# Ledger of designs, part 25: VH-VL binders against Large ribosomal subunit protein eL28 (rpl28)

Target 1, 132 residues: Large ribosomal subunit protein eL28 (rpl28), of Dictyostelium discoideum (Social amoeba) (q9gs21)
Amino acid sequence: MSQDLVWSIIKKNNAFLKSSHGLTLSAEPGNLRNKNSLKYSGLARRTTIDVAAVNGKVVVSSKIVKKAAFPAQSKKTTTFSTVNTRKTARFVKTLATQYAPELRAAALGRLHRVQSALRSAKKAAARKAKKN
Short names: E, the ipSAE of ESMFold2; O, the ipSAE of OpenDDE; V2, 0.75 times the mean of E and O plus 0.25 times the DockQ between their complexes.

## First folded at step 11 (VH-VL; framework fv_ecleralimab)

Design T30 (from T19 with light chain S31N; at its last look DockQ between E and O 0.09; V2 from the best seeds 0.00; counts 0 for: pae E 16.4 > 2, placed apart)
Fold by OpenDDE, look of step 11:
Structure T30 (fold): chain C 132 residues (1-132), chain A 120 residues (1-120), chain B 107 residues (1-107)
Amino acid sequence: as target 1 above (132 residues)
Amino acid sequence: EVQLVESGGGLVKPGGSLRLSCAASGFTFSNAWMHWVRQAPGKGLEWVGHIKSKTDGGTTDYAAPVKGRFTISRDDSKNTLYLQMNSLKTEDTAVYYCARDDWGFAMDYWGQGTLVTVSS
Amino acid sequence: SYELTQPLSVSVALGQTARITCSGDNIGKYNVHWYQQKPGQAPVLVIYDDSKRPSGIPERFSGSNSGNTATLTISRAQAGDEADYYCQVWDYSYDYVFGGGTKLTVL
């Protein structure tokens, strides 16, 4: 099944749709911008990239479909610490360039936001620890 | 100065096992991704596998020809990388190099290698 | 599997410019790295990320990558440049891939 066909089926009806301030957003995994569109659809796209914070680390996940017939989906997950931001950025950039160049900017943007959030959380935790 | 020194190579029979070591110095080993690369006599370079830093999850990946037979591990307290080779085959005969990945999916430093010969 | 193709051998006259190619499907999407290996020695990284030189590598070494071909260029070839040269990429699906290597002879 083509990604266009899948999108036509799920674009108005899926479990991840959220309404906010008159906008339809999506919380689906693999949606880097939380936009309800084919470009950012983690469900419909053949290739997806996701960047998330998990247990204080950066987790990059990807779904790559090599064959048009969708015979097998390969999902890989790579974990990075917050200390090596350059390497993580390079990884995400390289991954996007190889398989989803259209998602490069969005993926890097998400990465920066995730890293920033993790750094902030770490600092907050450290401050709390000092007060106790 | 960055140094990598492989050891443990030798002659082994098909079906046998061998464990290689790579002693690292001159850099923060615990932060580095490390690779094993091999080269059969008179042949080109072939990636064997890698292990990520502990902070990056410490996960491993292997080339198809060695998957299920070889295991990469590390002891950061000893600055040592290991390659456990089981069920060795004649085609596994090669010089085995350890290498550091510090430039983003490139090996910027290599050891001098250790020869593994699998022969009946 | 992703494959990188290199010529088996390249010859260059002393003081001239050598070009070693590495071909792969849409190789321009990858960062290509180059290694020099002299007989009986370990490989040495000479170019990374298509065109960047590690510390200690002479400016005579340069790299480019576009389309389906990456090129290692060695200007003002010296006798000491005689070696095998390998290109390498990282692919998300296929991991680390080396070319078959090119023997450079300096005449």
Scores: ipSAE 0.571, ipTM 0.871, lowest interface PAE 1.1, mean pLDDT 92
Fold by ESMFold2, look of step 11:
Structure T30 (fold): chain C 132 residues (1-132), chain A 120 residues (1-120), chain B 107 residues (1-107)
Amino acid sequence: as target 1 above (132 residues)
Amino acid sequence: EVQLVESGGGLVKPGGSLRLSCAASGFTFSNAWMHWVRQAPGKGLEWVGHIKSKTDGGTTDYAAPVKGRFTISRDDSKNTLYLQMNSLKTEDTAVYYCARDDWGFAMDYWGQGTLVTVSS
Amino acid sequence: SYELTQPLSVSVALGQTARITCSGDNIGKYNVHWYQQKPGQAPVLVIYDDSKRPSGIPERFSGSNSGNTATLTISRAQAGDEADYYCQVWDYSYDYVFGGGTKLTVL
């Protein structure tokens, strides 16, 4: 089943993943975290990490403003195939761990949700194709 | 109160093996990354390796001098961290500390250490 | 491998300000952590993320980090501040690097 068809099914069934350019850039970690977590409220750095499904693939985007080997302030977008789930998780964990550790748990949680949604959409598309 | 208590240190001949334990209390051990750090007599601190929490994949990383010889493991039901050391060399002689990761690549709580001596 | 360099020793008069440096190529790009170790004791985290104090660390401990140098500053030095001090960073390659340590003597 084509990646575009899988993406269209995911968009219909998940408001969280509706945008075809579903990259969000946040100035604060509130987009990825429980708002009642006081541990992160006073320690936040203005770095964003977002994970979305775009065109049936996992897309990780970031704006990294903390001191790093990368440029001091840069926007980066990286696209992963759905077959590379462990590679994608390692990339997100390493990126968050080095540059925005306060976002690590939230970014990995979002990645898991996106990957699960893509998995479920592939199963749903396969069941519908067999039914027809 | 967070407590970390290492045990299992002692005298071992070169080429031998030893297993260290670190008993943890006062925090949710299963959610924490844990480190081993060593300090040779009269020398500075040297990172040995870490083990991630189960929710972060439970995997390990090691410093180059110990990779392939040392194995870090954990038993979350006993709140215990382990270091299996094989093929020991005289340069492995050190006090070995276990430490808790603070989510920021710092080590916010340390045990008192256990001495390992590798000598003929 | 990434290296951190500290002076072997620093002396400070009681009540004066001590500054302990940690030098590394582009260390200002890293989060720097500082540990205090008294004789026969385990290290204690005193500064994390360049300049933040854990609970229980007095305000007279402070830190800074820019360019090629991170600095631990101890104002109004007390006899109890006599210890070894280590800086530490982490980088992308999972390399936890400690400085060689600085012996602070309070006179």
Scores: ipSAE 0.000, ipTM 0.530, lowest interface PAE 16.4, mean pLDDT 76
ESMFold2 (binder alone), look of step 11: mean pLDDT 93; pTM 0.951

Design T31 (from T19 with heavy chain K54E; at its last look DockQ between E and O 0.08; V2 from the best seeds 0.00; counts 0 for: pae E 14.1 > 2, placed apart)
Fold by ESMFold2, look of step 11:
Structure T31 (fold): chain C 132 residues (1-132), chain A 120 residues (1-120), chain B 107 residues (1-107)
Amino acid sequence: as target 1 above (132 residues)
Amino acid sequence: EVQLVESGGGLVKPGGSLRLSCAASGFTFSNAWMHWVRQAPGKGLEWVGHIKSETDGGTTDYAAPVKGRFTISRDDSKNTLYLQMNSLKTEDTAVYYCARDDWGFAMDYWGQGTLVTVSS
Amino acid sequence: SYELTQPLSVSVALGQTARITCSGDNIGKYSVHWYQQKPGQAPVLVIYDDSKRPSGIPERFSGSNSGNTATLTISRAQAGDEADYYCQVWDYSYDYVFGGGTKLTVL
């Protein structure tokens, strides 16, 4: 039902999305601002939040490090369609507020950049579909 | 057009096993999260579990009543979802639906279901 | 886990407006989806993400979600709207939760 022609084209042209916009969304997993710092790195054993475009969807991933002895790291991944922009922002805000408040602004900023890239790719795909 | 067709339902004794299949067509199956949802006769819908796409990790989650007894798997080369049900109980008697997630985390397409009856 | 509560039944006069509620703590923070199920049939998605209609669903179906209550509204109720209706959410812990269902009767 939500899979219209525009969404189908975006999913099938994922390489087109990456190459057409030159946007690097997941150069380092868990790095919300693509900076080499402990605060933003997903490679360190810290609570992290990552937001990326995968197959035309917004994917929010988190690693939550518990405070118990020998903290267990658990990764949770949530996928949102483009139509869920408001709910996606609330989800990222709530997740960051609860588990990693120091990452809230970076996570929401990355979400905005990912959503903008998907909107641009959708417009480009619509023009290509009409041309064909 | 999206199609989901469940099969493998039937009558089984308590403690037995059964494997359900869901044949998918009309969409890119490998990109989809897939669900099993069941409905006991005269009762409401109950989520059984899901399996994510490989790009989202390919992992499974299960409702508490079926954890350790049911296993969800997928074969993306055959566009087929599976539910292996072991140690079946009379409480597992239900119509089992296969459902696809859409982009909004809603189950936008459902199969017609296959009936599993667990009775001695 | 998270619980959703629906009335067991709702009645509406033909041509009038039906409202089916789905109650849950802070449900307004979730995306709520609604399914229609007629006897002997699979469920059909009628509202997703609180208020959006899939293609093919009449505009007389609408939804809202705020606070502790989500509502499915069916204006100008028709005999063909008689069905069971389920609300559903997904939370960050990957639980998919259905309400208990509401039987809509059109008088």
Scores: ipSAE 0.007, ipTM 0.535, lowest interface PAE 14.1, mean pLDDT 76
Fold by OpenDDE, look of step 11:
Structure T31 (fold): chain C 132 residues (1-132), chain A 120 residues (1-120), chain B 107 residues (1-107)
Amino acid sequence: as target 1 above (132 residues)
Amino acid sequence: EVQLVESGGGLVKPGGSLRLSCAASGFTFSNAWMHWVRQAPGKGLEWVGHIKSETDGGTTDYAAPVKGRFTISRDDSKNTLYLQMNSLKTEDTAVYYCARDDWGFAMDYWGQGTLVTVSS
Amino acid sequence: SYELTQPLSVSVALGQTARITCSGDNIGKYSVHWYQQKPGQAPVLVIYDDSKRPSGIPERFSGSNSGNTATLTISRAQAGDEADYYCQVWDYSYDYVFGGGTKLTVL
């Protein structure tokens, strides 16, 4: 099934749609901008990239369909610490460039936000620990 | 100075097992992704596999020809990388290099290699 | 599988410029790395990320990558540059891939 066909079915009806301030957003996995569009749809797209914070680490997930004729979906998950920001960024950049160049900016943007959040959380935890 | 020193190579019969070691020094080993690369006599470089840092999950990946037979591990307390080779085949005959991946999916430092010969 | 193709051999006169190519489908989408290997020695990284030089590598070594071809350029070739050269990429699906290697002879 083509991503366009899937999108036509789910764009108005899926469990991840949220209304906020007159806008329709999506909380679906793989949606890097929380935008309800085909470009950012984690459900409809054949190739997706997701960047998330899990247990204090950066987790990058991808779904890649190599050939239309072979729907074998390769889903991979890679975990990074917050210590090596450069390597993580390079990984995401490389992945996007190879398989989803249109998502490159969005993926890197999400990565930066996730890393920033993790750093902030770590600092907050450290401060709390010092007070006790 | 970054140094990598491989050891454990030798002659082994087909179906046999061998364990290689790579001693690392001159850098924070625990932060580094490490690779094994091999080179058959008179042939080119062939990636064998890698292991990520523990902070990055410590996961491993292998080339198709060695998958299921070879296992990469590390002991950060000893700054040592390992390659356990089981069910060895004649085509596994090669110089085996350990290499550091610090530039992002490139090997910036290599050991001198250790020769593994699989022969009946 | 992703494949990288290199010429088997390249010759260059002393003091001239050598160019070693590495071809792959849309290789321009990848970051290409280059290694030098002299006889009986371990490989040495000479170019990473298409065109960047590690510390200690002479400026005579440069790299480019576009379209379907990456190129290692060695200007002002010296006798000591005679070696095998390998290109390498990382593919998310295919892991780490080396070219077949090119023997550079300095005449």
Scores: ipSAE 0.612, ipTM 0.878, lowest interface PAE 1.0, mean pLDDT 92
ESMFold2 (binder alone), look of step 11: mean pLDDT 93; pTM 0.950

Design T32 (from T19 with heavy chain M107F; at its last look DockQ between E and O 0.58; V2 from the best seeds 0.00; counts 0 for: pae E 3.7 > 2)
Fold by OpenDDE, look of step 11:
Structure T32 (fold): chain C 132 residues (1-132), chain A 120 residues (1-120), chain B 107 residues (1-107)
Amino acid sequence: as target 1 above (132 residues)
Amino acid sequence: EVQLVESGGGLVKPGGSLRLSCAASGFTFSNAWMHWVRQAPGKGLEWVGHIKSKTDGGTTDYAAPVKGRFTISRDDSKNTLYLQMNSLKTEDTAVYYCARDDWGFAFDYWGQGTLVTVSS
Amino acid sequence: SYELTQPLSVSVALGQTARITCSGDNIGKYSVHWYQQKPGQAPVLVIYDDSKRPSGIPERFSGSNSGNTATLTISRAQAGDEADYYCQVWDYSYDYVFGGGTKLTVL
């Protein structure tokens, strides 16, 4: 099934749609900008990139569907610490360039936000630890 | 100065096992992604597998020809990388290099290699 | 699998410019790295990320990558440049891939 066809089916009806301030957003995995559009749809796209914070680490997930018959086998997850931010950025950039150039900016943007959040959380935790 | 020194190579029969070691120095080993690359006599370079840093999850991946037979591990306290090779085949005969990945999926430092010969 | 193709051999006269090509489908989407290997020695990284030189590598070594072809250029070839040269990429799906290698002869 083509991504266009899938999108036509799910764009108005999926479990991840959220209304906020008159806008329709999406919380679906793989949606880098939380926009309800085909470009950012984690559900409809054949190729997806997701960047998330999990247990204090950066997790990059990608679905690359080369063959329509085996979508599940194409999901790969890579974990990075916050120590080597350069390598993580290069990974995301490389991945996007190879399989989804149109998502490069969005993926890198999400990465930066995630890394920033993790750093902030770490600092906050350290401060709390010193007070105790 | 960055140094990588492989050891453990030798002659082994088909179906046998061998364990290679790579001693690392001159850099923070625990932060590095480490790889094994091999080269059959008179042939080109072939990626064998890698192990990520512990901070990056410490996960491993392998080339298809060695998957299920080879295991990569590391001891950060000893700055040592390992390659456990089981069920060896004649086609596994090669010089095995350990290499560091520090330039964004490039191998910036290599050991001198250790020869593994699988022969009856 | 992703494949990289290199010529088996390239010859260059002393002091002239050698060009070694590495071909792959849409290789321009990848970061290409190059290694030099002299007989009986381990490979040495000479170019990374298409055109960047590691410390200690002479400026005579340069790289480019576009379309379906990456090129390692060695200007002012010296006798010591005689070696095998390998291109390499990382693919998210196919992991690390080497070209078949090119033997450079300096005449």
Scores: ipSAE 0.686, ipTM 0.893, lowest interface PAE 0.9, mean pLDDT 92
Fold by ESMFold2, look of step 11:
Structure T32 (fold): chain C 132 residues (1-132), chain A 120 residues (1-120), chain B 107 residues (1-107)
Amino acid sequence: as target 1 above (132 residues)
Amino acid sequence: EVQLVESGGGLVKPGGSLRLSCAASGFTFSNAWMHWVRQAPGKGLEWVGHIKSKTDGGTTDYAAPVKGRFTISRDDSKNTLYLQMNSLKTEDTAVYYCARDDWGFAFDYWGQGTLVTVSS
Amino acid sequence: SYELTQPLSVSVALGQTARITCSGDNIGKYSVHWYQQKPGQAPVLVIYDDSKRPSGIPERFSGSNSGNTATLTISRAQAGDEADYYCQVWDYSYDYVFGGGTKLTVL
């Protein structure tokens, strides 16, 4: 199978296949190391957005590829508490709208699921502490 | 209900330092991201920087012209935002506003500003 | 950084409609906010998210954003609308950018 086909399959399965609702670390889909990887080619340089729960907070991670932004390929990570869901949603919406509009609905849907999971985990912890 | 009052402006020579304060009331200050925006006399608005709420990590970001020279901090027990300005240049002459960012990454409340003049 | 361009001035006859433009490369992908600044006063948010009004802003203020241009529209202009108007966007990288401002004169 061609390496271009392998990269297309990897890109299709990035971002929203590795995120979780619970406490977890975000995936690094654009920086995978394996044999026959195209990760340093121009074809492997694509904008990614990950949304995950980490240590009870929402973590939004991205790699942004701009037309003229040679040094702007680094990963950027922003952390939000669960206190103000509107600001987190605005951040994810803005990031996706500006740099990966094809991912916007999926990123916001993932955010909603992560926030719901964090609310459920907080309620469960409070219930367990009350019984103790 | 929401009030933002800046203070600490004045005349300072190039290379000098000055600390601005912004007293906040009428909202839960500790949940808000707070910003500094400046306006040179007769000119337009320019974002200076912000500090996130403590719960969102409490970190700061700055506009390129002031990065490394200005430091934003907050004291949530006093509902006060600060701007420490070091190595001041004549280009820093402006009215400095504090502004609140509720949730939309826009400035929904502003103080009336404090004037900083940097001249020999 | 990202740049926003506004006309330096706009004139409107009393009771007529003023349109103030804010131009930027692909600005339709940003959320555009508008501020009114009257002489000697702090700015006031009049439009956010392209077209939404904060509480207390009259319905004659409206906004739109598509393509490379955002527009603030002030219907039935009043003498009290004479002010400077700024557009602003936010990038997720915390790059808050203002337009250069437009002086609206009500004739």
Scores: ipSAE 0.321, ipTM 0.728, lowest interface PAE 3.7, mean pLDDT 82
ESMFold2 (binder alone), look of step 11: mean pLDDT 93; pTM 0.953

## First folded at step 12 (VH-VL; framework fv_ecleralimab)

Design T33 (from T19 with light chain Y94W; at its last fold request DockQ between E and O 0.51; V2 from the best seeds 0.00; counts 0 for: pae E 2.8 > 2)
Fold by ESMFold2, fold request of step 14:
Structure T33 (fold): chain C 132 residues (1-132), chain A 120 residues (1-120), chain B 107 residues (1-107)
Amino acid sequence: as target 1 above (132 residues)
Amino acid sequence: EVQLVESGGGLVKPGGSLRLSCAASGFTFSNAWMHWVRQAPGKGLEWVGHIKSKTDGGTTDYAAPVKGRFTISRDDSKNTLYLQMNSLKTEDTAVYYCARDDWGFAMDYWGQGTLVTVSS
Amino acid sequence: SYELTQPLSVSVALGQTARITCSGDNIGKYSVHWYQQKPGQAPVLVIYDDSKRPSGIPERFSGSNSGNTATLTISRAQAGDEADYYCQVWDYSWDYVFGGGTKLTVL
């Protein structure tokens, strides 16, 4: 199947992903549970973790606040295909355990929802490709 | 059975170049992340770098001592991992292993290694 | 640049329990893997994710990780356990770090 077609179907279903998994319509990065608290807000410049579907793949994003005399921020993103579900889960678990253990359950829950939505979108794309 | 076979080791002078190969079989190579790890004679293991699967972005990361001098690549059609080593130094003398990364960023299968000796 | 420290050697009497330590700042926040390397051979993964065994590794191999120390435990040590042992961690910055290795001698 064409990657452009798969991506088009993923884009169409992104609003469903955000709605069905407790996502706000706002694009505040690092807010995993859409709660208004310091622990979950990227605006407070604390350690943040985000898990999203981008172009049919799982993208894990994080900002890690260092403990230097003047706080320095680093941002890192990591992309996983849907065939590496175990490796993706271990990455998210380890990242959260190391840098934001209070977010671990939320990050893994969001990962599960994103992976499930990507599987569903892939099935829908396969049906449309067969219909063509 | 998973097998990894390194080749291309040998003697090279400082400043020279060498290319190592790792032939893979017994698993879906195109889905795997792959590593190079080295071991100087009588010393411990040292991570050299990795390459992600193409579908996970195909990008590479390197340990500081080799960054800018070594390049990891892969050819999924030949199930082969490569290590291009440039500007070699005597401290690069080691047995070079290729390893599969499938168990949560652990190296679960290793080749038997190929020796690279950098000396005058 | 994260550093792991292992003792250079550990001795154990045949049939007794060996403990090999791997020390690092807050290592309890990492997933620790352990490798066995016998002379002239490639390393073999014996423990992953702190305490889990791959298929084919005997139950007498176990692991733990808390605070600043991870420990590989080999109960009922056998002559065939004589080897070098390495701990390994990774982090989200793709920094894969091995300990310096511990030579286990079975007396």
Scores: ipSAE 0.445, ipTM 0.769, lowest interface PAE 2.8, mean pLDDT 83
Fold by OpenDDE, look of step 12:
Structure T33 (fold): chain C 132 residues (1-132), chain A 120 residues (1-120), chain B 107 residues (1-107)
Amino acid sequence: as target 1 above (132 residues)
Amino acid sequence: EVQLVESGGGLVKPGGSLRLSCAASGFTFSNAWMHWVRQAPGKGLEWVGHIKSKTDGGTTDYAAPVKGRFTISRDDSKNTLYLQMNSLKTEDTAVYYCARDDWGFAMDYWGQGTLVTVSS
Amino acid sequence: SYELTQPLSVSVALGQTARITCSGDNIGKYSVHWYQQKPGQAPVLVIYDDSKRPSGIPERFSGSNSGNTATLTISRAQAGDEADYYCQVWDYSWDYVFGGGTKLTVL
């Protein structure tokens, strides 16, 4: 099944759609900008990059759909600590450049937001620990 | 100063096993990704495999020719990298280097290497 | 599998500029690293991320990468620059690929 065909089916009706302030957003995995569009759809695209915070770490995932007719999806996941932000950025940049250049800017933007959130969470936890 | 010292090389028969070690010093070993790279006599460099840091999941990847036969592991408490080689073949004959990956996908420091000879 | 191609040998006169090429399909999308290996010694990283120099590497060493070709440039070649040079990339399939190596002779 082509990406366009899949998109035509799911663009108006999927479990990840959210309405906010008159805008339709998407919370689907692999949607780097939370936009309801084919370009950023983690469900419709054959090639996807996801950057997420999981258990205080940065998790980067890539999805490859080999055959349109067979959803055998190979997912590769790499986990990074927050210790080396430069290494993580280099990885995401390189991965995106090779795998999905059109997603490079979005992937790096998501990474920055995720890293910022993790830092904030860590600081907040440290403050709580000091009060107890 | 960063130092990597390989050991454990030697002569082994086809089908045999050998375990290589790499002792690391001069840097925080536990944070480093580590590689094994080999070089057959008179030939070029060939990547064998790598292991990520524990904080980055500690996962391993291998080159196709050694996949299923070689295993990379690490002991961070001893600052040591290991390469377990099973079912050795004559084509596995090479100098084996351990190398640090601190730059991201590049090996910035190398050991002196240890020679493994597989011969009947 | 991704492949890198290097010339077998390159010659340069003392004090002149040597250029060693590394070719691969769309290699410009990769980050290319370069290693120097002298006889009987371990490889040394001389260029990383296409054009960056590690600490201790002379400014005579430079790198570029575009299109289908990466290039290591050694200006003002010295006798001590005689060595084998290898390019290397990482592929997103988690494969590390080396070129076949180039023997640089300083005349």
Scores: ipSAE 0.734, ipTM 0.901, lowest interface PAE 0.8, mean pLDDT 93
ESMFold2, look of step 12: ipSAE 0.291; ipTM 0.719
ESMFold2 (binder alone), look of step 12: mean pLDDT 93; pTM 0.952
ESMFold2, fold request of step 14: ipSAE 0.429, 0.367; ipTM 0.757, 0.739
ESMFold2 (binder alone), fold request of step 14: mean pLDDT 94, 94, 94; pTM 0.955, 0.952, 0.953
OpenDDE, fold request of step 14: ipSAE 0.615, 0.680, 0.640; ipTM 0.877, 0.891, 0.884

